# VHH binders against RCC1 domain-containing protein 1 (RCCD1): the designs that were tried, part 19

Target 1, 376 residues: RCC1 domain-containing protein 1 (RCCD1), of Homo sapiens (Human) (a6ned2)
Amino acid sequence: MAEERPGAWFGFGFCGFGQELGSGRGRQVHSPSPLRAGVDICRVSASWSYTAFVTRGGRLELSGSASGAAGRCKDAWASEGLLAVLRAGPGPEALLQVWAAESALRGEPLWAQNVVPEAEGEDDPAGEAQAGRLPLLPCARAYVSPRAPFYRPLAPELRARQLELGAEHALLLDAAGQVFSWGGGRHGQLGHGTLEAELEPRLLEALQGLVMAEVAAGGWHSVCVSETGDIYIWGWNESGQLALPTRNLAEDGETVAREATELNEDGSQVKRTGGAEDGAPAPFIAVQPFPALLDLPMGSDAVKASCGSRHTAVVTRTGELYTWGWGKYGQLGHEDTTSLDRPRRVEYFVDKQLQVKAVTCGPWNTYVYAVEKGKS
Short names: E, the ipSAE of ESMFold2; O, the ipSAE of OpenDDE; V2, 0.75 times the mean of E and O plus 0.25 times the DockQ between their complexes.

## First folded at step 6 (VHH)

Design c1 (framework vhh_7mjh_2; at its last look DockQ between E and O 0.36; V2 from the best seeds 0.00; counts 0 for: pae E 2.3 > 2)
Fold by OpenDDE, look of step 7:
Structure c1 (fold): chain B 376 residues (1-376), chain A 124 residues (1-124)
Amino acid sequence: as target 1 above (376 residues)
Amino acid sequence: EVQLVESGGGLVQPGGSLRLSCAASGFTFSSYAMSWVRQAPGKGLEWIGRIYTSGSTSYNPSLKSLVTISRDNSKNTLYLQMNSLRAEDTATYYCAREGYYDSSGYSDYGMDVWGQGTTVTVSS
């Protein structure tokens, strides 16, 4: 049994309020930095101003604008104003608590409810991994919402396996690999080809016949990863978060190119007559209301995805991390603050011979779990 | 242009009171939640509190007894009243717009617009 080498968590991006992203003292970390050694973190949930860490031992710790700790925690979900905590009860029952983020987990929760996990039927080994991760409750019959009412029931017929919440929308992956979305649709984030809101879970028809393995929801964009490793992405593209051409990045690129050309001291204006081949300026895409297929460089298969407010992260089958979108705070991990409208591999993990296993994006930061590559 | 401008900072004696103002322009002020944040010399950012579009407020528990946040939408102005000031309250104070906030406190944009800050020095 190859001793599974203990992995480590890394973080990069915005940490202005002291969110744990590693050893950096600044307001931002531009390259992956290891979190505190010796803490066996199993779950990371990041809001904008604070991050919740859950250890395998059941300890919850908050870092950033919010502080505090709690024991007997199975899972936590962080939003800017509210913290949802799933606690183990004295018996098979779990307790869901909603706390004010600023409460430091002191006093009384704003709301609490007992949750009875359905007896894990012995037979579905595949159901272990993602079923019951907040915001989806263990019984998959409800999810926790940052808005009252905090407990929101799900139709049993949906057979929810995974649920992700964006700013105004929800994505649900069912047991059959079908994707549903509902909520606000003004940015095309629902994937139905319209900008209209859906009050109830609606099946993404564009993905019919395909089996999805994972869903991710950002601020106003959505991602699915198929079982075959294909990436489908849709919604808002203001910052290149869909890996599609965006106007905002084109303008920034021209400004940097102009500044770089002025610094050449020698008077020869090498007019790079880049032959304006009359190629119609590639249309800038602001909104993609249907799932678009995204290819990673070298045809890599995706296995995991996570979305921040305006950036996207994907883990490949080989354990590489790709990031794109808004990079102003270093949340893309490329040692700079540039935004990207194309997938770029985070070289840190490759250089360190690390295999990425998981990624979790906060709004303006990214957390990554990686293990050492086995010496073949 | 979207802009926030803080004012009212200065030197104050321990135990004194100070009211800071933040003038907002270039956006519909009444449609956004607003926050106050401070940064002491050599320290990180500290969240003070926020006021929602509804006028409801939330505070850092450590500062709740010392601060009051209010807003006047007719004047596009955010206020921070501070009482019983201590040397530890010496900092640059920033007002910030919260990009997307609902009544539940969820934000995806975080604090997307900041003022230049106003400095408060508490010294005898």
Scores: ipSAE 0.582, ipTM 0.830, lowest interface PAE 0.9, mean pLDDT 87
Fold by ESMFold2, look of step 6:
Structure c1 (fold): chain B 376 residues (1-376), chain A 124 residues (1-124)
Amino acid sequence: as target 1 above (376 residues)
Amino acid sequence: EVQLVESGGGLVQPGGSLRLSCAASGFTFSSYAMSWVRQAPGKGLEWIGRIYTSGSTSYNPSLKSLVTISRDNSKNTLYLQMNSLRAEDTATYYCAREGYYDSSGYSDYGMDVWGQGTTVTVSS
């Protein structure tokens, strides 16, 4: 029996398909809402329309456009049409399964393969996150993809310890703290200074000499966190998801639209605009194809990151949660639908005396694990 | 201002047909994949289908035989043709904007702009 874990999960953002986030408002929840009190959830994996919850006791449950439950589940990873599940098999090997989401975990999976589990840690009294998590397989020599072929081998010399999939790209963190990216690059999300796609894992040379501890991949953006708590971020910024100035928010810095002066036939005063007047638009960054260093307010150190389609969330070493980017479903957790191009602390957890320990973003929602202060 | 406006809803008899329209404005319509989504009274959203920038389509398997999605990029308009309507098809129908999508994608992008919806009622 695993020792009781004294935390809870919270959700906010898009829930229009019935995903468990709690609210009386239909499509969205604007502030954190507690989930499943008293349940020992060890994994939350969310897609656009449904969310998978895995308990430490091995129960998998789906909420939203797909429903269903299964036992003996060690891990799950959700995409919109496909759910990957790692289960205990009848023998010593684990069983990787890929399910059609609408199957509700009934019948046969679309595909299954036995995999050799890596050495797993026993229950950790500190309650820290598990090592080796889908889509990276426990063997660290393959990952699961939502598109066939579902099993994707990785060269053993990569020594992967974390792998995250964005909408069109992948990020891999190796045992030495180096970062590789591949896949689509048209939004700068690969971080190589170009917009070209990469078919194979390519090292981010811009990060050489730094030791990264965490990677996160969003719709078209990428984040990594160094062992010392620095954040590096790159890719698409049209919604402020990089916490860099955006066109949409920079344009709101204008007081009014620039006036056009028309000549008056009656001889009235003719006004002129532009020219000698400083009418330059505020600067903005639409695409950042190279890693950019991001400072949090007060210089706080980051320890965890997660990305949705157009938003970013980070957890600090002291248990605070910062979010930024597109917020129109309330997925930033600030009790509004405001989008931000700068990090903002989610005050709910501070106000409730909670320390945030983990965050996982779906495409347009955010799930957070937090504990009471003094119990972590 | 980015907008989607649905129209064409109304009352229809069981077995009938209906064509919904979605007028798009404020963005380059031809650059985005588009979806139809519906919501029956008291239920959550149900995805109907998607049309890509190429004009190819993908449908909810349970609805594939009943619906056809098309687009006219010259008119910035998305269409949903529904046939053989049943009482269970009574719902509010929404169009939604997605991002670009290709078949090599690793994960879902989702939807960022919605219309206000048009109501379809199927009754005798």
Scores: ipSAE 0.521, ipTM 0.782, lowest interface PAE 2.0, mean pLDDT 82
ESMFold2 (binder alone), look of step 6: mean pLDDT 81; pTM 0.805
OpenDDE, look of step 6: ipSAE 0.179; ipTM 0.634
ESMFold2, look of step 7: ipSAE 0.451; ipTM 0.768
ESMFold2 (binder alone), look of step 7: mean pLDDT 81; pTM 0.805
ESMFold2, look of step 9: ipSAE 0.464; ipTM 0.768
ESMFold2 (binder alone), look of step 9: mean pLDDT 81; pTM 0.804
OpenDDE, look of step 9: ipSAE 0.509; ipTM 0.791
ESMFold2, look of step 12: ipSAE 0.515; ipTM 0.788
ESMFold2 (binder alone), look of step 12: mean pLDDT 81; pTM 0.806
OpenDDE, look of step 12: ipSAE 0.518; ipTM 0.797

Design c2 (from z05 with R50Y; framework vhh_7mjh_2; at its last look DockQ between E and O 0.07; V2 from the best seeds 0.00; counts 0 for: pae O 8.5 > 2, placed apart)
Fold by ESMFold2, look of step 6:
Structure c2 (fold): chain B 376 residues (1-376), chain A 125 residues (1-125)
Amino acid sequence: as target 1 above (376 residues)
Amino acid sequence: EVQLVESGGGLVQPGGSLRLSCAASGFTFSSYAMSWVRQAPGKGLEWIGYIYTSGSTSYNPSLKSLVTISRDNSKNTLYLQMNSLRAEDTATYYCAREGYTDILTGYSDYGMDVWGQGTTVTVSS
């Protein structure tokens, strides 16, 4: 009965365009559901209306508003308007293709260019990282953008090993574990303490002296994980995606410790707080423009993070999955549509004796890779 | 409270026209990009198009010759004009608010966070 440890992908959240999330019917899935049995998926990249799946054998398949398949694919990255595909070229170089999403993989791409690996081979120039994974190109000298110009050079001295794109901003992790951000900043998503935009990569000075191992970018928020498992998070918090108190969720009683501060001294609820007198509302954080340290329950160490438009997912060193933020499509995986401003473990994987190994969020859904726990 | 309410659906003959409306309330309508999406019976959602805060539009190429999206910020109303309707245009039509909108540019590609109830259009002879 005992055999090799199998792995499988699971999906939950929005699927109204027919994206594969288990059922493939209806608008949303509220609990993790296994994806296609027998498919060896190694990359999932999801946009609002479609998802790209890449297998270890180099097959790319699209699910949702876009459909189709292609071979010889090394990587794919999906945005709502554009699909980027990295394919095996005629020589040792790879071919980067950019497709309009509505006609992806049919006819001619909007744009294509040969790309090369780094000059001295394909050895990792940095430690364990996501170097060479789209939107970062394998050369680490450029990245693909969903908005023209599609090919965007990076200064070679940045020595990028990971790059993630949010709705209006970019995060770059370099070989030394430093984090840079640029793009739009009006929601604090750049982490520099101001709301000003940055045209060029700017170092996050607040993280100086720390070594980061991973970055993730959401709609208007940002996350990074240190080599020691600490989570730093910043940006917009209207939906609780930073795991910091938010007015919307505090009014729903999602922050029990904070709700107690709204009570009268006599234990009765006081609703009036609009005057000059400091009424008893719970403290709220709408925007966090500096990195904030986030502790997971039980002091668990994080190893991976991913962000959607308004939610955050983290994998711990022991293979647990925590999610928080906006949940109205079921993208938090808790069998409901409740939004959270605190991390909550996704119990499905614990109940099924599964160890989570990877997570990737689309804007309004979540895809998770998990394996059965092994015995001694 | 944030709400979107569609209206103007109904029965129409093939080749006919309809104008759908979407009344918005509970948010600053002029600061958000808006979209129309439809769902034919037994099918998944199909996007129709977007209209950004600038008034610029982007359409599903397969529907571009049939539809026009407009907005009236003074009435907080989004419109969908449909012409030369065919049986395959029978669907429930939804308006939706873009989930993330740059206040100045109105661009977003992160999908929708608020939906209307939908209005049904039936095209039959």
Scores: ipSAE 0.444, ipTM 0.772, lowest interface PAE 2.9, mean pLDDT 82
Fold by OpenDDE, look of step 6:
Structure c2 (fold): chain B 376 residues (1-376), chain A 125 residues (1-125)
Amino acid sequence: as target 1 above (376 residues)
Amino acid sequence: EVQLVESGGGLVQPGGSLRLSCAASGFTFSSYAMSWVRQAPGKGLEWIGYIYTSGSTSYNPSLKSLVTISRDNSKNTLYLQMNSLRAEDTATYYCAREGYTDILTGYSDYGMDVWGQGTTVTVSS
C-alpha cells in the first residue's frame, strides 16, 4: 500500500461565485490557495460558475452558483448547465444521473441510467487518472454529453480509456494509447490538419505510432501527453494557450512597453532606434490544426495535463506545475493576471516544498492536488 | 437580478406555428449568446440552437428546418420561431444565457449559465 502522503487540493483563478471551497464569493485568487476540504477530496470537476467536489467518503459537494450535496457518489462531472453524477448502487451496478446544475441535486434528475462498471482501475490518490472517469462511463462504451442526448454511445472498438470534452469537441484516448477526436473543428482543435467538423471519432494520424498516456481538452484546444513525457498541443491559440506566439499577447506587450517607456522622467525621448533588424515578424499562430510538440523548460517530462477555456496546465514527472495561456483571472497561479504564450512554472508549490500530483482546470480557474515532498 | 422570462407558449394544432419570446433583464443582453432548449414530458433536455452576439445562429441538425432563432437587442428579447409543429414538439421551452461571450468573436468560454422558468408548448389536435 503506497503510504498515501497527506495531500491537499489548491485552487486559483476565477472564483466570483465561490467555486472554491472556502474561498467565499467575489474573490479572485491569483495564487494557489488550499481548499478547506482538500485532504478528503478525490475528484474535482470545475465548470465556470461552480465546482463539484467528490470526497473519498463518497460525498459530493457543489460550490459556487450551484449548491447541494449528495452521498454515495463515486464520480461527478460538471458542466455549466448540467451535472453528471455516478452513484454507487446497492450492488456492482452504478447509477448515472444527470442533473440540472441549478437543481441543487434536489428533486428528480433530468436523466438516469444504470451502468455496469467493468474493472476498477488502481486507486489514484488524486482520483484524476483513473480509467473510466466521467464524462466517460465506467463501461467505456459511452460518455456523458453536456447537451442532449446526454448519453452518447462509443464504438466498442475504440476501447476508450479516457475521454475529455472541450467546448465543441471530444478527445478520446484508447487502451493502446491512440488518440481520437471528433466534434467541431473550426479552431483546429481536432488535430486532423483541417478546420472541418468530424461527426465520428477519427484517429489522429499525426500521432500514429506514438503512445499517449493522457489527453486534455480545453475550450478550443487539445493536449496529449505521451508515455515518454512529450507534450503535443493543437487548436486555438488566441491567448497563447498552445505556448505558441500569439498576436494578442504581442500587442499587449507592446502597449505595456510603450506605456513604460513614456514614464521615463527625463524629457529625452530616447528613440531607442531598436534597429529594425529585418527579422521577419515572428509568425503569430492563431490556429494550429496539427499536433505540435511542446518542450517544457529544462526538458522536463510531462505526466499530467489539463486545459481550461484558454489556458493549459501540465504537471511534470518531478511534481512541478507549468501553466500558460490566458491569465486574466489568475488561473495561471503566478500571482498576476498576465497571459503567457510560454510555459511558466508555478513557484508556489516549489516554494512550499509541495509535489504536484494532479491538475484539473475549469474554464477560468485551476485546481491542483499536491503532497508534501518527502524529507529525503 | 439576472433573469430570463419565456413567453408565448400555449396550445397549437399540428402543422401550426408558434413564436416564443424570452425577455432578458439584469445583464447586458447584447453581450451574450443565447440558447433555446426544450424538455418534453418524461424526456431529457434537448438543445434547439443558439444565437451569437453577432446574430449568427447554430441549430440542432434535427430541428434546423423547423426553427429559427433571432434576437432584438434593443428590446433585450430572444425569439424562437417554430413552424410545422408536431405532437413530438410538445415540451417546455427554455431560453438560456450562454455564459460569458466575447463580444468581438462571439465565442463563449462555457455553456448555459442562466435559465428561464420555461414556457410550455402543447401541440395537439
Scores: ipSAE 0.010, ipTM 0.292, lowest interface PAE 8.5, mean pLDDT 84
ESMFold2 (binder alone), look of step 6: mean pLDDT 79; pTM 0.783

Design c3 (from z05 with D109S; framework vhh_7mjh_2; at its last look DockQ between E and O 0.42; V2 from the best seeds 0.00; counts 0 for: pae E 3.5 > 2)
Fold by ESMFold2, look of step 6:
Structure c3 (fold): chain B 376 residues (1-376), chain A 125 residues (1-125)
Amino acid sequence: as target 1 above (376 residues)
Amino acid sequence: EVQLVESGGGLVQPGGSLRLSCAASGFTFSSYAMSWVRQAPGKGLEWIGRIYTSGSTSYNPSLKSLVTISRDNSKNTLYLQMNSLRAEDTATYYCAREGYTDILTGYSSYGMDVWGQGTTVTVSS
């Protein structure tokens, strides 16, 4: 129970539009900074230019390029052009609204529909109530899309538990711990071993036999975490967001590289750069179209993951935060603007004796919930 | 070394026009969507618009009637034409590179990974 220890949200990375991470003249924050002291935030959803905060009391507040507030909010999900809001109605049903982001919650939504507040056993013979966060709707039979039509039905047999949208693709975690993907695939972000798009949810066969507990979708990469704490990651790696060797971060010294197009056992493309005195090329991976197992330093087990456009964040079972990928806005939280193709622990939380409990990434920033380590 | 360098800023009278340029180097310019963004004194950033690799454009609706974005891939140069300028258009104007390839349309959630130093436009007199 995190409530017995005081907790706070922290933010870092891009904030140039005035997002909560910082205000005024700055573009970015390089070290975790506490947000909104004393406010009980239960959902953070960030886009490029604004961030939505939902409190446990039902207040929604927008920070950044859009500033506004609303009450009776159960959940919110931000994309750059659209804000989805799930609000309590006067009766038992919830109201799903889609707003133009620039409206800042003023006037009328672009679209609205009453929705069932949770899955019911009478219309789902598989039997168990399902909880989820937007973009997955509470009934788990549809999700909200940033492109019309905004309401997208899901086949009931999928039994969705979690759904995450990347820039061009979707990941769905079902009740059995299986992962499905669909959408654009040109960067290998679907995880099927090809670069082809998928119009409908397709099971990741490479993960069969494993039980996944978490999915995360980034710009053009994908992550899932198993119940045993293993991390599987796939997609685009130009910025090191897969924690696999990348050309831009290779230590061999030259950016003029001899490219050798080779395929690994996973079907990923292997590229090699020159630069060593003895002529051996350093390998790098531009695209990983199959899930790859990723080991954290010290063998730590992961429990949560979140992705931005080109970075990845993972929370371990013991409350550490690891980040990697593109870091030029400080969104990796290491007090610098260095990009990484290897996981690195965010030392701020260790130094402050904080346990990280949750992470949510915007495209170019990172929000983290952490609690103080207690003593007796 | 990836660089973007803006030029063409300066003082202009209300109602006037101005054309800004952004010279790109160190990357394959034709493979990237590009954006213009501005920041008025004491304010946050405001996105102006984007031009895709195809030459198609998308604009901030509040600025659409005032601006035109173009590119010349043979010169690695991005342009912003601004007309009917007002005092509220006083700002530092930045060009920025959006993500690499396969952006099909319409999502500023992709963000920008390379920025120019900016050029200042002052509308007064």
Scores: ipSAE 0.361, ipTM 0.707, lowest interface PAE 3.5, mean pLDDT 82
Fold by OpenDDE, look of step 6:
Structure c3 (fold): chain B 376 residues (1-376), chain A 125 residues (1-125)
Amino acid sequence: as target 1 above (376 residues)
Amino acid sequence: EVQLVESGGGLVQPGGSLRLSCAASGFTFSSYAMSWVRQAPGKGLEWIGRIYTSGSTSYNPSLKSLVTISRDNSKNTLYLQMNSLRAEDTATYYCAREGYTDILTGYSSYGMDVWGQGTTVTVSS
């Protein structure tokens, strides 16, 4: 068993309420900052105003607008109004609790249910029972919804492996690597080529025949990562969160460029010779209702993805972090507040010789788990 | 232009009461959940409470007994009633619009996208 090198969690982005453990009282963190040292965090779930941290020891700690702590926690899922907590029972049973976020885990939960994990059939030799991560329940037959009813059953036929919730939609990855989506579709976030809502899980036909390894759902956009490391992305592109050209960034860029050009009296128009071949202005894409293939710089393979409200983060096989989309609060980790419509590598981790292993996006912030690169 | 303007701040004695107002303009006020937040000198932001489009309210448990949030949609105005003020309540108070509000549920999930300039409340003897 390769001794897992001790890693650390980092946070950056909006932290006005103290959402990041140990992060100073600043409103914004524009570069990755390590979370509180000595806390062995295994799970991070971020809402806008608070973050839930679960330790390997089973301690849940809330930081931000919501406070509180609980023991015997296996997992937690944070939404702005509701906190789902999976607690270990006295036996193999788990207890799912749904709390009001403002309750500080005091009093009685709004809702609670016993969850019996299905006996892992003998056949998965890789004994890591990928215990479904919240909001998917361990039995993979239901998920937690931030809206009543809190318990939502899944058809057994879906064989869910992963479930991610956006603002209005859900993405499900099944055991075969197929992707299903349902919910609101007005921003193209369902990936079916329409803007219509789907009440039931619908297979993404555009991805049929491909095997996906991971799904991520943002505010109104969706991401899949294939087993081969390809990124598929679709939905809303208001802030460049699809890494496609967006009008809003073009206008901001022109305004900044105009302001910058007015300051430099020296007539050297750095003509960004973007080869204006006479070609039609590259169409701005506001909505991408079908999965689009996204290439990372240098042909890097993706292994993990997470989505915020309007930004996207991807971890490569080599342990690099790429971010793009809305950057107003520094949630992209580039030491600035610039929004990007292209993937940009977060240099902090490279400079620190850290290998990124995981990424979890909140709406306006990003959390990253990284380990020191082994001295070869 | 989307704008929030807080008013009603000032100096108040300990034990006193104060009502803050937030005037909204440039958007359909009734369609958005609204929040109050405050920032004490040298401290971070503290969420006070929220009022949904339905008129239902949620409060910071630490402040629930001291504050009441209300809204008048006809006037595009948000209110914060504060009672029994203490020195610890000295802060700049901000009203904020919730950026995404579900029209059906009034639930917001994506943060406060518009902020006022704030109004300062000083509680001093």
Scores: ipSAE 0.274, ipTM 0.698, lowest interface PAE 2.0, mean pLDDT 86
ESMFold2 (binder alone), look of step 6: mean pLDDT 81; pTM 0.801

